# VH-VL binders against Probable Brix domain-containing ribosomal biogenesis protein: the designs that were tried, part 38

Target 1, 224 residues: Probable Brix domain-containing ribosomal biogenesis protein, of Pyrococcus abyssi (q9v200)
Amino acid sequence: MMLITTSHRPTRRTRSFGHDLERVFPNSLYMTRGKKTIQELLMEAYDRGYERLLIINVWKGNPLKMTFIKVHPDDWGYLGYLYLHGVKLQREMGFRGLNPIREDMPLVVTTAKRVGLDHLAFAQVFSELTTGKFVPRGDKSLLSIADKYNTDVLAVIERHPRGIVVNFYRLDVTKERAVGPLINVKIWIMEDGRRWDYKEAFGIKVKPRRKEGEAEEGARKDSH
Below, E stands for the ipSAE of ESMFold2; O stands for the ipSAE of OpenDDE; V2 stands for 0.75 times the mean of E and O plus 0.25 times the DockQ between their complexes.

## First folded at step 24 (VH-VL; framework fv_anetumab)

Design g3 (from b1 with heavy chain Q102E P105Y, light chain S27D; at its last look DockQ between E and O 0.03; V2 from the best seeds 0.00; counts 0 for: pae E 14.0 > 2, placed apart)
Fold by OpenDDE, look of step 24:
Structure g3 (fold): chain C 224 residues (1-224), chain A 120 residues (1-120), chain B 111 residues (1-111)
Amino acid sequence: as target 1 above (224 residues)
Amino acid sequence: QVELVQSGAEVKKPGESLKISCKGSGYSFTDYWIGWVRQAPGKGLEWMGYIYPGDYDTRYSPSFQGQVTISADKSISTAYLQWSSLKASDTAMYYCARHSGEVLYAFDIWGQGTLVTVSS
Amino acid sequence: DIALTQPASVSGSPGQSITISCTGTSDDVGGYNYVSWYQQHPGKAPKLMIYEVSNRPSGVSNRFSGSKSGNTASLTISGLQAEDEADYYCSSYTSDSTYVVFGGGTKLTVL
């Protein structure tokens, strides 16, 4: 499904987050970035049969941005970006040492009950970014949805006072609660022009985006 | 049934400390923010702050920052509001409320309120 | 101080429709679509009546509706009944830190 890596010189927390994602994205792999270029990563992803490359960008020691790239030799490209308020790791949620999912099953992307249009829109976007399957929640239980689509893993889009939250359920681990990681999204941007900004959504005056969003990778290129 | 149950009314003197409680039941306590709202006699609602019991992330209104402490014990599904030194101006009804990060972007469940009276 | 402005009081006769406004500045209103309304009877805790501008929680009468135009959110109560007499508060998020802010409240009197 997805090759997961980080920017150069990730922190321990960022690496942990990458491993957490490996555990909730079916048939995915976390790979140490090392000195690999994006092009090399794309080639490796393609050779291994992955459809997506996910790069976790680090800022000030924390996960800041998730970059999704389509893996295709003739049609590779950036799909979209998630800017993060922060993450909660699986270990911080009380789950350690979960095994990756190696069975063939879809990632079902759904929402909490009675969510707004922004959450639905993001659920669709998140499914596109991850090659997951969007399933409207309605009044159905997560178990019911999981059974219908023969999956043990769900990404659930939830409301949060600081943006939109993605939480992950592994029903093979527990049916009682989410296992995480919890991803708090403040901005998402798709290459096709679709976007959402929590500041705009919440009426917060968006100061001109300082170039703070340039991943550490861009800053290093200018210093050499 | 989802509910928040608050501790009983308090009568205190200025300078005394106080800690009141809000216990959640019928839902996963760790998955929802709990806010505190003050209502002085004959006045409106004032948001004080909220806490996420899952990781104890706590935010305060600027007006209440440093004036009170919000805490929680997730093991007993309880949130707390405390004062180190009460003032007469702290006399008010205090509500805890669930801010649903999962279902509603609002306070959907309210406690019954705790009346705090501070008088010399 | 960031504040939502409500009329201090409104009144109506049984069967009438009344509207309560909640106005913020574009800079102060924290969410175009995150306005909530609460009903509070004397000596009781507030009750959520409307969330996200126009949505009703389960169990809330369809006589209550919410809308927004520009920087003003409105709560409309149709077919006014005696039991509707209460204080009503709007709420939203602040424009700076997504803190919750309440309006000053509106006392509704049923004549």
Scores: ipSAE 0.016, ipTM 0.562, lowest interface PAE 6.0, mean pLDDT 87
Fold by ESMFold2, look of step 24:
Structure g3 (fold): chain C 224 residues (1-224), chain A 120 residues (1-120), chain B 111 residues (1-111)
Amino acid sequence: as target 1 above (224 residues)
Amino acid sequence: QVELVQSGAEVKKPGESLKISCKGSGYSFTDYWIGWVRQAPGKGLEWMGYIYPGDYDTRYSPSFQGQVTISADKSISTAYLQWSSLKASDTAMYYCARHSGEVLYAFDIWGQGTLVTVSS
Amino acid sequence: DIALTQPASVSGSPGQSITISCTGTSDDVGGYNYVSWYQQHPGKAPKLMIYEVSNRPSGVSNRFSGSKSGNTASLTISGLQAEDEADYYCSSYTSDSTYVVFGGGTKLTVL
């Protein structure tokens, strides 16, 4: 479903995150960035039949931004961005050596059972960014949803005191817990004008002068 | 140094009012939630609620809603826990703690505790 | 409050590894990755040892580790030392991110 790469000169942690995403986005490929331009990456993604190009950006050695690009020969464009507090890798969640999913199955995007309107909105946004299928949770189990939509992989949008979390399940690996990666989102922005900022939404406040530098709020040097 | 310093121990009678304090220093006090945690003698920890001192947004555990008042004065970096009429069952150690400070999902900095004893 | 279930006590000799369990439900420990562990010495305030199931704050020894399986979180202390003798509490969020629950506590005795 997507071609996954990094900014130029990624760290090993950023590459590991890209590989983890390859293992939870069905029929997706992590590709080394090298010296490739965005246009070269779009051409390669189109030739391989991918609908999305995902670029993971690094700052001070951590994957802090995800950029989603629509792949199309004459109608390509930037779709949106996730700015991250951080990530937790599959190996940090106790999973190593998972294989990519090669069977043609959808990524289902859903939520935890008790979430707010902002989480539901982000689940829709994340499904648009990834070409996943948004399925409202209600009181349904993840197993029930996975069975209905014939998939083993779910992205679950969860509450977080300082943001919104995306947590991935691979039900072919285990039915008892998420395998990761875990993505801790602090800000998301869509090119169509929709956006969200955790500080404004969750009651975690920041001094007014910090809003002039929204990018600073996610930096590792920023206070919380 | 980052710290939370609480007011001293209190000995009270049932029906009396009480307000105990928690003063933060060494960090941006108004930018993080301050929680209150009760520990009755020989019992475990119970979360009572927390407040965001920047705008006084206050949230209570259902078990404590209407039983205590959590407040703050951001001009002096101080949070408060207050009873209008103490009961003997309020005898406990009370801690304030910073919620989701530099580590997420947890109380990372704790005050030293204030022992409240309510007896006839 | 629905308290998370911990054993009342555990014991071990210096140098051993011990594990303290914390069992909740799919609505707290099982449903969220927001489990933390606190150490409390007699007469002292609690100290954060583990957050987000398995992460250590700066300054906490790598002898302390955390994990989760299903509805049960675990704190493991390796290379047990006399100073580890204390009460240990787990904590989790249960529904909204503004709700916190603690376990009943476990007294660790170092023999």
Scores: ipSAE 0.000, ipTM 0.439, lowest interface PAE 14.0, mean pLDDT 84
ESMFold2 (binder alone), look of step 24: mean pLDDT 91; pTM 0.937

Design g4 (from b1 with heavy chain V103I P105R, light chain N33D N55Y; at its last look DockQ between E and O 0.06; V2 from the best seeds 0.00; counts 0 for: pae E 18.0 > 2, placed apart)
Fold by ESMFold2, look of step 24:
Structure g4 (fold): chain C 224 residues (1-224), chain A 120 residues (1-120), chain B 111 residues (1-111)
Amino acid sequence: as target 1 above (224 residues)
Amino acid sequence: QVELVQSGAEVKKPGESLKISCKGSGYSFTDYWIGWVRQAPGKGLEWMGYIYPGDYDTRYSPSFQGQVTISADKSISTAYLQWSSLKASDTAMYYCARHSGQILRAFDIWGQGTLVTVSS
Amino acid sequence: DIALTQPASVSGSPGQSITISCTGTSSDVGGYDYVSWYQQHPGKAPKLMIYEVSYRPSGVSNRFSGSKSGNTASLTISGLQAEDEADYYCSSYTSDSTYVVFGGGTKLTVL
């Protein structure tokens, strides 16, 4: 699925997060950054057959953002970015020593049963970033979704008071709860202009504009 | 030119089935949730549920779960509301409405309404 | 478990400003930034007047404005005119579920 690495000079926590992601993104590899440039990483990802390069950036010891890059010899480019409130590692959720997924199965991206429209939009975005399969939740159980799509691994988009959470299930490990990592997203940005910011969703009155072609442009407070 | 056009008024007896329709035009029908809203005579608006025609994902208000079926046929840009066995208490005006999603986060386009009268 | 409470009726004279309130539980309206307001004349479908608390769609008079403070959203109509006589509904999304809720409605009478 993807080649996963870090910015230069990662902390132990950031390396642990990268390894946790390796254990929930099927057919993916965590690789030490070392002195490699982005171009060298792209060439190695291409040579190994990965469709995505994920870079975990660090600020003051904490994972600060995730950068997703499309891998292609002639048409590579940045796809989008997740800015994080924080993460919870698999070991902090009680799971240690999970093996990477070696089978060719999809990552399914879905939501909790009761989420807002922002969570549905992010589930679609996350599936694009990861090459996962977006499956709307409805009343379906995670087990029934996993069976239908022949997978053991699901990313579930959930509510959080100050953000959007991604939580990972490995049904080959347990059917009773998530294994993690847990990713608490505060902002996401796609290179095509789609975006979300928790401050706009929870406390700032400035709102996204309507799409053109669906109706006339609406008036805003500052457009009188 | 964006509009939702609903099927005509219905007069039914208790116990009969009914399926009413809501046809969207002038926009990408599969990109927006379509909701159904009930208004009993002299009463307020009640949200019944919505459907996403892109993949037929359907959500119901707890008050209406199991009482009606919401469906759609994206090939003809049409959403439906149906009852298997009508009751006199189902007498109401029924609106379909498009949900604007992330732009307005509101019901911005409404159908004209379908009056359903259930009486003996 | 969410409810939006509106006064049953309000009235005003032409040219006056009036305000219609919409109050949720202690966290519901305060937890939502997605309050919308709808106008409904007798026999007609509802019309969206205000979205996302305070924004007007194209074609809605600037006499209509919206605000929110704490758990109460407000619709204000300035320069009241006879055609403003209608029922007005607020609506919101609960933060604990994806459910849409409408307020009970407010009948505005222009005296």
Scores: ipSAE 0.000, ipTM 0.428, lowest interface PAE 18.0, mean pLDDT 84
Fold by OpenDDE, look of step 24:
Structure g4 (fold): chain C 224 residues (1-224), chain A 120 residues (1-120), chain B 111 residues (1-111)
Amino acid sequence: as target 1 above (224 residues)
Amino acid sequence: QVELVQSGAEVKKPGESLKISCKGSGYSFTDYWIGWVRQAPGKGLEWMGYIYPGDYDTRYSPSFQGQVTISADKSISTAYLQWSSLKASDTAMYYCARHSGQILRAFDIWGQGTLVTVSS
Amino acid sequence: DIALTQPASVSGSPGQSITISCTGTSSDVGGYDYVSWYQQHPGKAPKLMIYEVSYRPSGVSNRFSGSKSGNTASLTISGLQAEDEADYYCSSYTSDSTYVVFGGGTKLTVL
């Protein structure tokens, strides 16, 4: 599915987040960035048969941005960006040491029950970014959806006061709750011009757009 | 008008079973969670659990897991709370409340409450 | 799991502004951000006053406002009126956003 890596010199938390994503994106791999260039990463992703390259950008020790790049020999390009308020790691949600998914199954992207148009739009975008399968939630259970599409993993788009949340379910692990990671999305931007900003969506007076890269420090370290 | 109407007050003895009801009207019953909240006399609110009538997804508070059963019949827009064996400590006001789901995580509509008295 | 702590009681005179605090133990993203406030008059069902920290449902007076700083959510009632005398409960969700938790409640007395 996708090759996952980070910016240079990632923190432990960011690496953990990358590993968490490896555990919820089917047939995906987290790779240490090292000194590799984007071009080298793309080549490696291609050689390994991945369709996406995901780069997690770090700011102040936390994941700030998720960059999705299409892996294609004739059509290399950025697909989109997620700017994050923060993340909650699987370990912070009580799950440790989950195994990556190596079985052939789709990532189903759906929404929480009763969501707005923005959430649906994002669910579609997220499915595009991840090569997931968008499935409208309706009144269906996550289990029924999973069964229909023969998957154990779902990304569920939820509303959040400060943005949009992506949560992940691993039904092979538990059917009771999400395993995470929880991703709090502040802004998403697609290469084709589609975008969403939580401030605009929620009617929050947007002070002049500081440079796109300065996402608010959202991930408070859960002092366990 | 959106409303939840609960069944009437109950007076029971320890060991008896009980099932109380909450009927929704004025809205799509299957699109919202129905939660149950206990309030013992002179005490605070305690969330017991909730059910989504659309698919009957049910969640319990750890404190109430195995102690009660929450169910629903969407055909008649009704949710239920039941005990197999009541205890004196179950004496309380029980509220059902509509929860707007995972988008608006709050109870925006409340039933009038059902008083359950369990005494020997 | 989160626990929500409220003061047992607060009081104010008519026309004053009072604040009720709700302090959680969780700093988890997506959990404590779903703070709700409920008003309950004696012998009545609770009424939703604030949801998601600061939003008012339709029909709720603009005298009621909600905010959050750190792990403490606050309900502020401005222009206190006699009718505001009630119990107030904050609510939120566990870290996994699965379970609902209520605070212990605060009795507001209007002097």
Scores: ipSAE 0.012, ipTM 0.549, lowest interface PAE 8.7, mean pLDDT 88
ESMFold2 (binder alone), look of step 24: mean pLDDT 91; pTM 0.941

Design g5 (from b1 with heavy chain Q102E, light chain N33D Y93W; at its last look DockQ between E and O 0.04; V2 from the best seeds 0.00; counts 0 for: pae E 15.6 > 2, placed apart)
Fold by OpenDDE, look of step 24:
Structure g5 (fold): chain C 224 residues (1-224), chain A 120 residues (1-120), chain B 111 residues (1-111)
Amino acid sequence: as target 1 above (224 residues)
Amino acid sequence: QVELVQSGAEVKKPGESLKISCKGSGYSFTDYWIGWVRQAPGKGLEWMGYIYPGDYDTRYSPSFQGQVTISADKSISTAYLQWSSLKASDTAMYYCARHSGEVLPAFDIWGQGTLVTVSS
Amino acid sequence: DIALTQPASVSGSPGQSITISCTGTSSDVGGYDYVSWYQQHPGKAPKLMIYEVSNRPSGVSNRFSGSKSGNTASLTISGLQAEDEADYYCSSWTSDSTYVVFGGGTKLTVL
């Protein structure tokens, strides 16, 4: 499904997060980035039969960024980005040493009950990014959904005061609670122009980004 | 502005019925759970239960199950807490609060409270 | 039933830092610590100060911080001010995510 790696020189926590994702994305692999270029990673991903390359980045120290890239020799490209408020690791959630999923099953992407349109939209986006299957939650239990689609793993989009949360369920591990990692998303951006910002969604006044272009024009006038 | 406005103070006798209200405004009322919290005089906060106005799914604390009824009317963005027969022990401040999500115990918006006094 | 235990009272002088603890009886708080803290002034509704152990809502002073160690969540108030005098309650979601529980509350006195 997905080759998972990090930026260069990842922190221990970032590596742990990568491993956690390996455990919740079916048929996925975490790979140490080392000195590999994106091109090398794409080639390796392709050679191994992965459809996605996920790069976990540290953005300005904190927050994290997740970059999803489509793996195809003739049509590779960036799919989208998730900017994160943060993550909670599986170990922080009380789960250690989960085994990766090597059985053929889909990642079902659904929502918590009673979520808004933004959550539904993100669930769709997340399914696209991960090659998961979006399933509307409705009034159905997670178990019923999982049974219907013959999967043990679900990504559940949940409400959060600071954005949108992705949580992961491994029903083969426990049916009682999510195993994580918990991903708190503040912004997502797709290459096709779709985007969501928690500040906008929550009515938080965002200072207008100074257009980077205005700073360059002022410096040219003084050299003359 | 997002706010919850509750009905006014009530003075009742034991055995009487009562229904108090909580009206939401400034947000999509149907998208958030509304909880009720009791606070007896000089005592702490007690979560009673909550309702999702979108589909009227209602859940109660075990301590309040069968003791009160939580309901809502989404057409007027209003949640309700009611008693069929009040007791003196029901004397308390009652708050409604917006629940941030099903799995989040955080109440980010609170009503101003409704004082219910039950005395003989 | 998850019981949250708080000290009945804490006190501090202006400018000091104080910490209020909230201890849960259950080690299995559903894997994700949804601990919230509320401030309540006399005659007023509670106000959310911290959610999910350490997050501040918009408009809450950065003097308020939250942490957790083991089964104990803590609210720390730095640079104590007179206005901080209030009751503080912790809350958590039950392990089965069926209902919310509150701590017994802590009265903070600013000396």
Scores: ipSAE 0.026, ipTM 0.544, lowest interface PAE 6.2, mean pLDDT 88
Fold by ESMFold2, look of step 24:
Structure g5 (fold): chain C 224 residues (1-224), chain A 120 residues (1-120), chain B 111 residues (1-111)
Amino acid sequence: as target 1 above (224 residues)
Amino acid sequence: QVELVQSGAEVKKPGESLKISCKGSGYSFTDYWIGWVRQAPGKGLEWMGYIYPGDYDTRYSPSFQGQVTISADKSISTAYLQWSSLKASDTAMYYCARHSGEVLPAFDIWGQGTLVTVSS
Amino acid sequence: DIALTQPASVSGSPGQSITISCTGTSSDVGGYDYVSWYQQHPGKAPKLMIYEVSNRPSGVSNRFSGSKSGNTASLTISGLQAEDEADYYCSSWTSDSTYVVFGGGTKLTVL
């Protein structure tokens, strides 16, 4: 469903994250960026039949960024962006050597049972970015959802005090817990104007100034 | 083994400075908030603020804004609570606690507490 | 400055069921399912007993249960035992004044 690559000169952690995503996005491929341009990547994604191009960036002074691009010969374009607090790799969650998914099955995007409206909105957004199938959770179990939609893989949107979490389950590997990767989102932006920022969503009237010591001390001009 | 270990008890005079510590181990320290909770003698629990060690984003309860400094050093998995000038009313037990909103939206791991006594 | 309302004390005999209430507003207990309960024995750090209104963390006895109705959350302890004697605090997320608030605490005495 997608071609996954990085910005130029990726870190080891970024490459590991890309491979983890390859293991939870059905029929997807991680490809080394090399010197390829965006246009060359789009051509290769189109020739291989992928619907999305995902670029994972390292952002200096910030967590990883994920850029989603619609693949089409005449109507390609940027769809949206996730800015991350951070990620937790599958190996950090105790899972190594998972195989990519070869079977024809959808990625189901759902939520934890008790979430807010922002989480529901992001579940829809994430399904659009990934070509996943959004399924409202209600009181249903993950197993019952997986059975109904004939899939082994679910992305579950969960609460977090400073963001929104995406956690991946592979029910063919285990039914007991998520395998990862875990994605902690701080901001998401769609090219159609929809957006979310955790500081605004949590009712913070004034953005905190950076603290001295372990963080940047430079002044910022905040209007919010 | 997931744990938070706090620095030892302190006996101080009003006007003195103090920095107490909370060291996390057995988990990814930068992936969870660390909160500070005060308990004055014979009183209940009071949230002071928390910090996200991953990027040092720090938030304070309005009652404690400007009264203390919360900080962290992610390279040694340690959070801090600091006073520049102690008052007698700062006499209390101080707990650090991990806030686990991503899987447990609550304070799921607590340090053993640091007793701070301020008297002249 | 702001606390959720709990009774100051409650008592019960061994084997009895007892309930501790925690009353807030629509801006905290009523508006969100982020209620948690903590047990604190004298001289000890608090221990998480219930999160998200009704969930028990691993290692917490099924004698402890939680629920919510409107703006009031409840902790119920069935089969009361001597070791249950402790202070109990509720906590919730809030948008009105702070991000986290605690209740004033309830001293449980086992007779």
Scores: ipSAE 0.000, ipTM 0.430, lowest interface PAE 15.6, mean pLDDT 84
ESMFold2 (binder alone), look of step 24: mean pLDDT 91; pTM 0.940

